# Ledger of designs, part 1: VHH binders against q8enf3

No score or structure here was measured in a lab: all are predicted.

Target 1, 284 residues: q8enf3
Amino acid sequence: LIYNQVGAVVDTMHSPLSRDSDPDRQKEINQLYKEKDAVNILLLGVDERDGDLGRSDTMILLSINPNTDKMIMLSIPRDTYVNIPGRGMDKINHAYPFGIVDGVGGPDLSVQTVEETFNLSIHSYIRVNMEGFQQGIDAVGGVTVNNAQAFSTGGYNFDQGQITLDGKQALEFIRMRKQDSRGDLGRNDRQRQVIQAAMNEAASFSSITKAGEILDILGNNVQTDLDMDKLQTLLTNYAGARNNITTMEIEGHGETINGIWYYIVSDEEINRVNSEITGHMQEQ
Below, numbering starts at 1 at the first letter of every chain, in headers, positions and changes, except where a header shows other numbers; antibody chains aren't numbered by Kabat.
F, E and O are the ipSAE of ESMFold2-Fast, ESMFold2 and OpenDDE, as the mean of both directions, binder to target and target to binder. V2 is 0.75 times the mean of E and O plus 0.25 times the DockQ between their complexes.
[cut] stands for letters that were removed.

## First folded at step 17 (VHH)

Design j5
Fold by ESMFold2, fold request of step 21:
Structure j5 (fold): chain B 284 residues (1-284), chain A 122 residues (1-122)
Amino acid sequence: as target 1 above (284 residues)
Amino acid sequence: EVQLLESGGGLVQPGGSLRLSCAASGFTFSSYAMSWVRQAPGKGPEWVSGISGSGGSTYYADSVKGRFTISRDNSKNTLYLQMNSLRAEDTAVYYCAREFSSGWYEDAFDIRGQGTLVTVSS
């Protein structure tokens, strides 16, 4: 059956955080998904290179409220000046390789750092490298977005209007900034569109040939603490939230401290982010 | 060690001009694309302009197109920004940045200096 094949691949990708061995923790998380409570999922886009441990240069918190059918997509700047447990103040994207070096785990320390910085609970994570992103989009047959302005990059042309992107095109589409007249807001909009379109394709996935292609591709390129039941719940009971995604930015300023550039976020802004997310999660 | 030292800022009236310089050392300057990034009072960083390692390609934010010109002299390891027709909204600290590519972002910036303040006021 399709579920058995997907279940086998999910077992391969399934990489629980060390804290997940706590049975009280597991019961709490299972209850949240069963009761259709709001959940926070940390997306980690890692950049794996030869001789490199991988950095989490893309960190996005998805806060999903299935009771209001709303989702907040919070982009976390990679250079944010934060306390990393066991390391002190540093750039938040260093949590991933420090977690590996310190024997804590890359996703483990990234999740912990985000939780402690924003005083939020993260219930699940998804870690994907660039190849997994491209292959995942290819496996679902591509994504359709509404491009605000024409541009060319990475050897591809992106026409204005409704366009369909394969995995390599989607990566170039979301990484472009210099040609977007809207700056970072435009890039955030393109990310939102791609994520929304990917969720739409995943929610309508029913083909055995597409299931086979996903099983062949996903392997080690995707890691998550979600099991099959939670993935199915997200693609069914939580799927409505994909229709109302609000992007959220973290305000701050740049500062060079001892010759190193950081993005400085005030305690007031951290509190604002916490309040917005928790208010969203509690809305009925 | 890598150094980027900005200079040339100052007080100027609206409509005036300034030229910023960035002295680079500690790396092979011509191998890196370079950018100017500015930060207005109370605001976050804003990319202003970029130039390829050879100087053959230049790029500008919409807010400065036609008024600012980026250039470089690879024999002197120096990046420049000629700013003409200055406006009050150009008031900012201007930073010199090396560009590098992340797999997830086309542009990422390595800033090392304290920047140079440009104030545009009557």
Scores: ipSAE 0.405, ipTM 0.767, lowest interface PAE 2.7, mean pLDDT 85
Fold by OpenDDE, look of step 19:
Structure j5 (fold): chain B 284 residues (1-284), chain A 122 residues (1-122)
Amino acid sequence: as target 1 above (284 residues)
Amino acid sequence: EVQLLESGGGLVQPGGSLRLSCAASGFTFSSYAMSWVRQAPGKGPEWVSGISGSGGSTYYADSVKGRFTISRDNSKNTLYLQMNSLRAEDTAVYYCAREFSSGWYEDAFDIRGQGTLVTVSS
């Protein structure tokens, strides 16, 4: 009964990609999870505001290998200069709104763009807006992170060391770059800390009822192509990987093209990223 | 057409001063927060300073606090950066950038100029 209720909530969040309608695709993806193969999940943080389609300002690829209990977290800079199918060269975070406008879907075009850019397979996606992010953090009771450097932003003071954050605080925490001497690397680290902490909190809930309550709170603010079975599998069979997270950073340089700043990534770097992710997935 | 054009760069000795200007056109200048960012050779871009649309609030990177002053004249659609006590590590191409609102990132820029080179050398 509880499972059915949780299932209903998950169904509300369930938003399959167009390609997921293919029975062969479904079979392939289902088999990956059933056989505990490595999977790649694209996390999309979308800046949805009134009157705005949003952009995927946060793009993180999670590569999870349940056989090694290792996870790679790859932060994809939003300003990465890439080819967006059907649109040409632009910032990678523009794929999301373009997908909506073009009718293929925001997550669809984002996933496709990442796949084609890095020559990787993306098996699933999770999209969250700011509200969903905040709600999610609050739903798990907040997160505790290790802040490397004290800073203030958004009306909050974040001390150095172990700090506990609610949803709003966590959002401001991960948004900041200007006051971090590490720049984007610092921001990426904070993002990783929050995600890891959130996963830990979520994993601590052994109750299906509690999981259902959390999902219910998230509502339509979270969309994913993961169904209940796959979510359950991730929470059980893949949960060990959260303890061994490696962060990958994409090296590049800034370049201004026609007055717009882009993050330029070399083919060599793309290949490095591909090799590392692929190697990780193949490890047993 | 939206355009930003930096000027005022040049060669200066350590301890010297330089004033950069940025001329904005093609948009309501006073409606946008503006920033200076710099990029040194072989390094990524570094945020230097920011100023609110009205000019009422100013922000600085720790590396330039007490030495640099950002200002703007909205009647002239111009952004300024007064740089004092210049150091060798301040050598970079300096860009003015227009800020835009982002939910996920506090430091979002949509346009910037071509930049002006500042070289601090003895």
Scores: ipSAE 0.127, ipTM 0.547, lowest interface PAE 1.6, mean pLDDT 89
Fold by OpenDDE, fold request of step 21:
Structure j5 (fold): chain B 284 residues (1-284), chain A 122 residues (1-122)
Amino acid sequence: as target 1 above (284 residues)
Amino acid sequence: EVQLLESGGGLVQPGGSLRLSCAASGFTFSSYAMSWVRQAPGKGPEWVSGISGSGGSTYYADSVKGRFTISRDNSKNTLYLQMNSLRAEDTAVYYCAREFSSGWYEDAFDIRGQGTLVTVSS
């Protein structure tokens, strides 16, 4: 009964990509999870508002290998200058709204853009909006992170060191205006820490009831192509990877093109990223 | 066409003051938070200061807090940066940048001007 209730909530969140309508694709993806193969999950944080399609301001590739119990978290800078299929060169976070406008789908075009940019396969995606993010953090009881530098923003003080954040605080934490000594790497680090902490909290739950409660709180604020079976598989067979997380940063430089600032990434760097992720996936 | 044009840069001695201006055009200026960012030679861009669309809220990097003041005149579509007690490490090209009106990151910007050079040297 509880399982069915949880399943119903998951079904509400279930939003397959257009390409998933292909039975062969479904079979392929199902087989990956069933056989406990390495999988790549694209995490999308979207700033959608009423009447606003939003942008994927947060893009993180989670590469999970259940055989090695290792995970790579790759932060993709939102301003990365990439080719968006059907739209041309632009910021990678624009793929999401463009996908909606073009009728392809926000997650669809985002996934495709990441795949084509890095020459990687994306097997699943998770999209969350700001409300979902806050709710998620609150649902897991907050998150504890290691703040590298003290700062204040949004009426909150964030001390250096171990701090515990609720949903609102966490959002402010990752949206901080002040540039720390690490620059953009600092922001990416804060973001990854919050996500990692959230995953740890979620994984610590021992009851399906609790999981269901969390999912129910999130509701439509989370969309994913993961079904109940795959989610269960992730929680059971892939959970070990959360204890061995490696973070990757994409090296690049800022450039203003026609008055717009972009994060420029070399082909060499793209190849490096590809090699690292591919190598990780192939490890036994 | 969206444009940002910085001015007011120049050579100044340590301890001196400068006032930068940024003229905005091609968009509803008051609808956007604005920022100043700077880039020193050999370094990446550094966020300096930000101001909300209405001007009611201002933000500063720790490195400039107490020395710099950001302001704006929405009636003139102009952003300002008053820089006092300038230091050698403040030497950089200063850019006016338009922030995203919404997003996960409040200091993310999409457009900036060509910049104005500020050199602090004895």
Scores: ipSAE 0.008, ipTM 0.280, lowest interface PAE 10.3, mean pLDDT 87
Fold by ESMFold2, fold request of step 21:
Structure j5 (fold): chain B 284 residues (1-284), chain A 122 residues (1-122)
Amino acid sequence: as target 1 above (284 residues)
Amino acid sequence: EVQLLESGGGLVQPGGSLRLSCAASGFTFSSYAMSWVRQAPGKGPEWVSGISGSGGSTYYADSVKGRFTISRDNSKNTLYLQMNSLRAEDTAVYYCAREFSSGWYEDAFDIRGQGTLVTVSS
């Protein structure tokens, strides 16, 4: 138990979930990608520092249906009040550090918590820290977005219109809120644009050598249970969905419970989210 | 222990004015940017206004620009929101928020109080 915090640190990008040691599970996931079925991928953006286990402050479910060429991007508020297996009711972003402390795994408990909260299957995950985000953007050669309004932050200028961003610029671009006249909707749009642009750049790779260079750069800053075959499948057979991304929000209200702010989501809203994602996945 | 205590809410007529206060304790107030967040009946939280730790920079949602003024008094550890030309759609519970550093978000909010209710009705 003492070594679990250190033992949860993965030295390589490929970091299977504990459930992936089940051969039947591996077979099912492999077949799902081989058959070009819809997949749900959980993106975990973690903010970790020296001596700090971090939290998954960005949680996005990407639901990709390659048969309809559609993708839903579901943003999960970090403060959502949920049951975390083994811990009870808490903020969903605590699942990551609790997973490490409990010897379950940060991504493992995060995935389990999302699955149980929304009654959805998650087939793969990608965990990235801020350096990994920047390195990933740099590795694909930057991203081009259409910026709705000019602003300056973090020592960078972001002109209105079509701009190309390196990794550091992309992070500041998606972090900004206070200068966007559209508020949170604007920030969500910037996140969607960066994700879409990153997928566009990644899909343009035609060389195994470039893929190897990307993996070498990303190191421990990106962790995933996707192997190279699944990554290539996503960048080829699933790539069409990047052109039709719908963002989805979870409705709720804020509430302070015993001095702690939570985002409260009703059972009815949880069921709506489940129905929308499930329906999307089943379209032909 | 970080504490944020909102006050100054009440019933006011459309076109009226109201000043909200937030008493802060348990942290170095001047080191943190602060925000007001409101939650209208039956709706989720909405960011209203923000101010830098020094008070030198202020920010407003489009819905309140020109009507609301955020300010702070670092010697009294107090955040203020002056609300003028109030409208029915300003009816909400208003929360004081300490901004904390998150690598993924410029604005990550730490809300501790129960808020203060502002009702705009004729």
Scores: ipSAE 0.440, ipTM 0.786, lowest interface PAE 2.6, mean pLDDT 85

Design j5
Fold by OpenDDE, fold request of step 21:
Structure j5 (fold): chain B 284 residues (1-284), chain A 122 residues (1-122)
Amino acid sequence: as target 1 above (284 residues)
Amino acid sequence: EVQLLESGGGLVQPGGSLRLSCAASGFTFSSYAMSWVRQAPGKGPEWVSGISGSGGSTYYADSVKGRFTISRDNSKNTLYLQMNSLRAEDTAVYYCAREFSSGWYEDAFDIRGQGTLVTVSS
């Protein structure tokens, strides 16, 4: 009975990609999870505002290998200058709204763009807006992180050391600008801390009731092509990887093209990223 | 306090060479991509070259490609620009600039130095 109720809630956030309608694709993806193969999950944080389709301001590739119990978290800068299928060269975070406008889907075009840019396979995706992020953090009861450097932003003070954050605080924490002397490394660290903490809190998802409550709170603010079975598999068979997270950064530089600033990444860097992710996935 | 200080500018003849330096302080230097930008009299700023935080990736404007080389020594918190085969059109004030990205936002340049003047004249 509870399972059915939870299932109904999950259906509200379940949003498969167009390509997921293919039975062969479904079989392939299901087999990966069942056979404990490495999987790549694209996390999309979108900035949705009134009257705005939103942009994927946060793009993180999670590569999880259940055989090694290792995870790679790859942060993709939103302004990365890439080819968007059907649209040409632009910021990678524009794939999301373009996908909506073009009718192929925001997550669909984002996933495809990442796949073609890095020559990697993306097996699943999770999209969350800012409200969903806040709600998610609150739903798991908040997160405790280790802040390396004290700073203030958004009306909050974040002390150095172990701090506990609610949803609003966590959002401000990861969105902080120009107050971290570590730059991108600092940003990645904060993201990793929050994600890892959230995963740890969610690892207690042995309770279907608790999972259902969380999902009900999130509602349409979270969308994913993961069904309940795959979500459970991630929380059980792939859970060990949360203890061994490596953060990857994409190196590049800024360039203004036609009055617009882009983050430029070399082919060499793209190949490095591909090699590391592929190697991680193939590791026994 | 975050600070960038350029040096190494001067007067050179066409075809000559100069090496610019930029000393960084007040932040974790290796965590930031850095760029050189220049501004000629009466013109707007022009991006010249960029380098990733680790130094593993370098980039150049078409106007300087093959002539300029950007590098960095993270142990010394210093950015360099080796300029060879200098031309009159390279005359400008050269600035080092920090590229910044944090949280859900990416920023272009959030700080630059006072600049160093490079004059190429016969």
Scores: ipSAE 0.027, ipTM 0.375, lowest interface PAE 4.9, mean pLDDT 87
Fold by OpenDDE, fold request of step 21:
Structure j5 (fold): chain B 284 residues (1-284), chain A 122 residues (1-122)
Amino acid sequence: as target 1 above (284 residues)
Amino acid sequence: EVQLLESGGGLVQPGGSLRLSCAASGFTFSSYAMSWVRQAPGKGPEWVSGISGSGGSTYYADSVKGRFTISRDNSKNTLYLQMNSLRAEDTAVYYCAREFSSGWYEDAFDIRGQGTLVTVSS
């Protein structure tokens, strides 16, 4: 009964990409998870405010290899200057709203843009809005992270060292940029830490009831092309990878083009990222 | 023309309450996170409170937590600040401010109103 209820909630969260309608694609993805192959999951943090389409300000690629029990977390800077199919060169986080406007879908165009930029295959995606993020953190009972340097933002004080954050605190924690000497790299690091901590907390739950409660809280604030079977597979067969996480940063530089600041990434760096992810996926 | 107009300021005794309003025009109000900031005489500006575009998320400075409540009515393009248990140190010009972006990341404010004076005195 509980399983069915959880399944129903997952169904409400299920939002397949247009390409997922292809039976061959479905078989391919299903087989990938069933055979415990390495998978790439794109995490999208978007702001779904009323009257605003939102942007994917947070973009993180999770590359998970269940054979090696290793995971790579790749932060994709939102201001990365890339070609968006149908729109041309722009910030990568603009793919999301453009996808909506163009009728192809926000996650669809975001995934496609990442794939074409880095020459990687994205197998699944998870989209969460700010409300969902906060709710999710609260639902798991908060997260503990290691803060590299003390700072204050949004009315909160974050001490250096191990700190525990609720949903609102976590959001402020990952949003801060100006007070980190590392700049955007610091922000990316904080994002990765929070995500990792959240995964650890979620994995600690052995109760289907608890999992169902969390999913119920999240509701429509989370969208994913993952179905119940794949979610279960991730929580079981791929769970070991959370203990061996490697973080990747994309090297680049800031450049102002026509009055707009972009993060410029060289082809060499793109190739490096591709090689690292591909190599990781091929390891046995 | 983008415009923010604060109102509701005035003289109040310590322990009293006051409700500020900010009328927004010239932009899609619901698409922007909004904040209240204040500036006391001889001091720099201080962030007071923030609210997401949808109103689902609210934030407060430690100095006002438990006393102030931020809210918004997107149908009326209006931002509110309910101030309770006012103290002398709350005396300041209060401004409503639009956040630079409606995204996940923290951004500076791009516009603010002319402000409304709040004086807390016995």
Scores: ipSAE 0.020, ipTM 0.281, lowest interface PAE 6.7, mean pLDDT 87
Fold by ESMFold2, look of step 17:
Structure j5 (fold): chain B 284 residues (1-284), chain A 122 residues (1-122)
Amino acid sequence: as target 1 above (284 residues)
Amino acid sequence: EVQLLESGGGLVQPGGSLRLSCAASGFTFSSYAMSWVRQAPGKGPEWVSGISGSGGSTYYADSVKGRFTISRDNSKNTLYLQMNSLRAEDTAVYYCAREFSSGWYEDAFDIRGQGTLVTVSS
């Protein structure tokens, strides 16, 4: 009875990519999860508001190797200068709205663009809007992080040391940059801590009833090509990797092209990123 | 069309001073927070300093705190960076940036100009 409610909510969230209709692709992905192989999951944080198509302003590749219990979190700069299939050179975060306009799909074109740019396979995606992020944090009962520096923003105070954040606080916590003396490294660490803490809270659920309540809250604010079996596999067989998360940066330089600023990433750096992720995935 | 035009760079000896300017047009200048971003040779971009739309709040990277002062004149649509006690490590192209807030970032940057080169050398 309760399982049927969870199944219905997960089925509502399940939004396959167009390539997932290929039966050979579907078998390959299913086998990867069944055999507990390393997987790459693209996280898309979209700024989606009433009637707005939104942009994928946050793009994070999670590369999870459950056999080594290691995870790499690669933050992809939103302004990265890339070829977007069917559109030409642009900022990578434009792939999402272009996918919608072109009838390809927002997540579909985003995944394709990341794959082609970095020469990596993306096995699954999770797309979340800001409401879904906040609701997800609230649904797991908040997250506890170790804040490196006290600061105040958005009407909240964030004390140094161990603090517990609800969804609204967590969003302000990860958005801040100007008050962090560590600059971008500090923001990346705050994102990593929130993601890790959220996974810790999610992994603590042992009852299908509690999982169903969380999934019901998330609803259409989260879209993914993960089905229920893959979601449960991630929360069980893959959960150990949450204890060893390494952040990875993409080096590059800024350049103004025709009055527009881009983040330019060299072929050498693309190859380094590919090599590090691929090597991580192949570790036994 | 939004335009941001940097000026005031040049060659200066260590310990010297320069004042950078950024002329803004095509938008309501006072409605936007502004930043300076620099890029040293062979390095990626580095945020330097930021200022609120009204000018009431200013922020600095640790590497420049105490030496650089950001300011703005909203009546002239101009952003400034006063750079004192310059060091060789301050050698970079300096860009003026309009800040905007996405839902996921407090300080996303909109850079439009080619920047102004500051070279600190004996």
Scores: ipSAE 0.340, ipTM 0.725, lowest interface PAE 3.1, mean pLDDT 85
Fold by ESMFold2, fold request of step 21:
Structure j5 (fold): chain B 284 residues (1-284), chain A 122 residues (1-122)
Amino acid sequence: as target 1 above (284 residues)
Amino acid sequence: EVQLLESGGGLVQPGGSLRLSCAASGFTFSSYAMSWVRQAPGKGPEWVSGISGSGGSTYYADSVKGRFTISRDNSKNTLYLQMNSLRAEDTAVYYCAREFSSGWYEDAFDIRGQGTLVTVSS
């Protein structure tokens, strides 16, 4: 019964990329999950507002190796100066709205742009807007994290130590930067903790018993090319990797080009990122 | 048409002081929180200090707290950074930034200028 309710929700959220219509690609991806191979999943946090096509302000590549039980979380700066297929050099977060305008698809062009920039394969994507993020956290009953420093923001207090966050609190928890002595590394640590905690809750039987609430909440706020079988595989065969997540940063520098600020990443750094992810994926 | 033009950088000995300025135009200056962001040679950008649109709230990175003072003059559309007790690690290009909040980030920066170089040597 739970499978039927979850299957109906997955069908509602399921939004294949255009390339997913290729049966040979689907066979390759299905085989990769069945063989328990490492997978790369692109997380797109989109800031959609009234009349705006949205931008992918949060871009995180999750590289999951179930054979080593390790996961790399690669944060991709939104202002990274990249070639966007069909558009030329621009900020990487513009790939999403350009994909919509060009009739390619927001997630489609975002995935293609990341793949071409880093010479990496992306096997699946998850796109979530801010409401979907909050709803997802609420649907699993909240998340418990270990907060390194007490702070207050967005009308909430976050005590040091173990705290439990609802969806609104979780968003403010990951947004904060100015009060963290570790800067952006601290924010990445808070994102890692929330992602890890969400995976822990999703893998538990308590998440299964909340199926009715989950079915009613998610709607258009979450889109993915993961089908039911792949979601189940991630929550079972790949779940061990949630216990060993490391964050990876892309080094670069800022430049203003024609009055626009970009994050410039050298070819050497692109190659380092590719080598680290590829090495991680191939480790046995 | 948005312009942010930084000035006031230069060569300073350790322990010295400088005052940076940022001339703003093309937007309603008093409606925006502003920040200073710096970029040391060979390093990525680092947030330094921020100030509310009215000037009533100020914020500082731990590395500069007690040494730097951010201020603004809304009648002149100018942002300032008073830098005291300068150290070698303060050597950087300093950029003026207009703040905005995205849904996913509490501070996102709009940088338009080329910055002003501060060199702390000796």
Scores: ipSAE 0.356, ipTM 0.737, lowest interface PAE 3.0, mean pLDDT 85

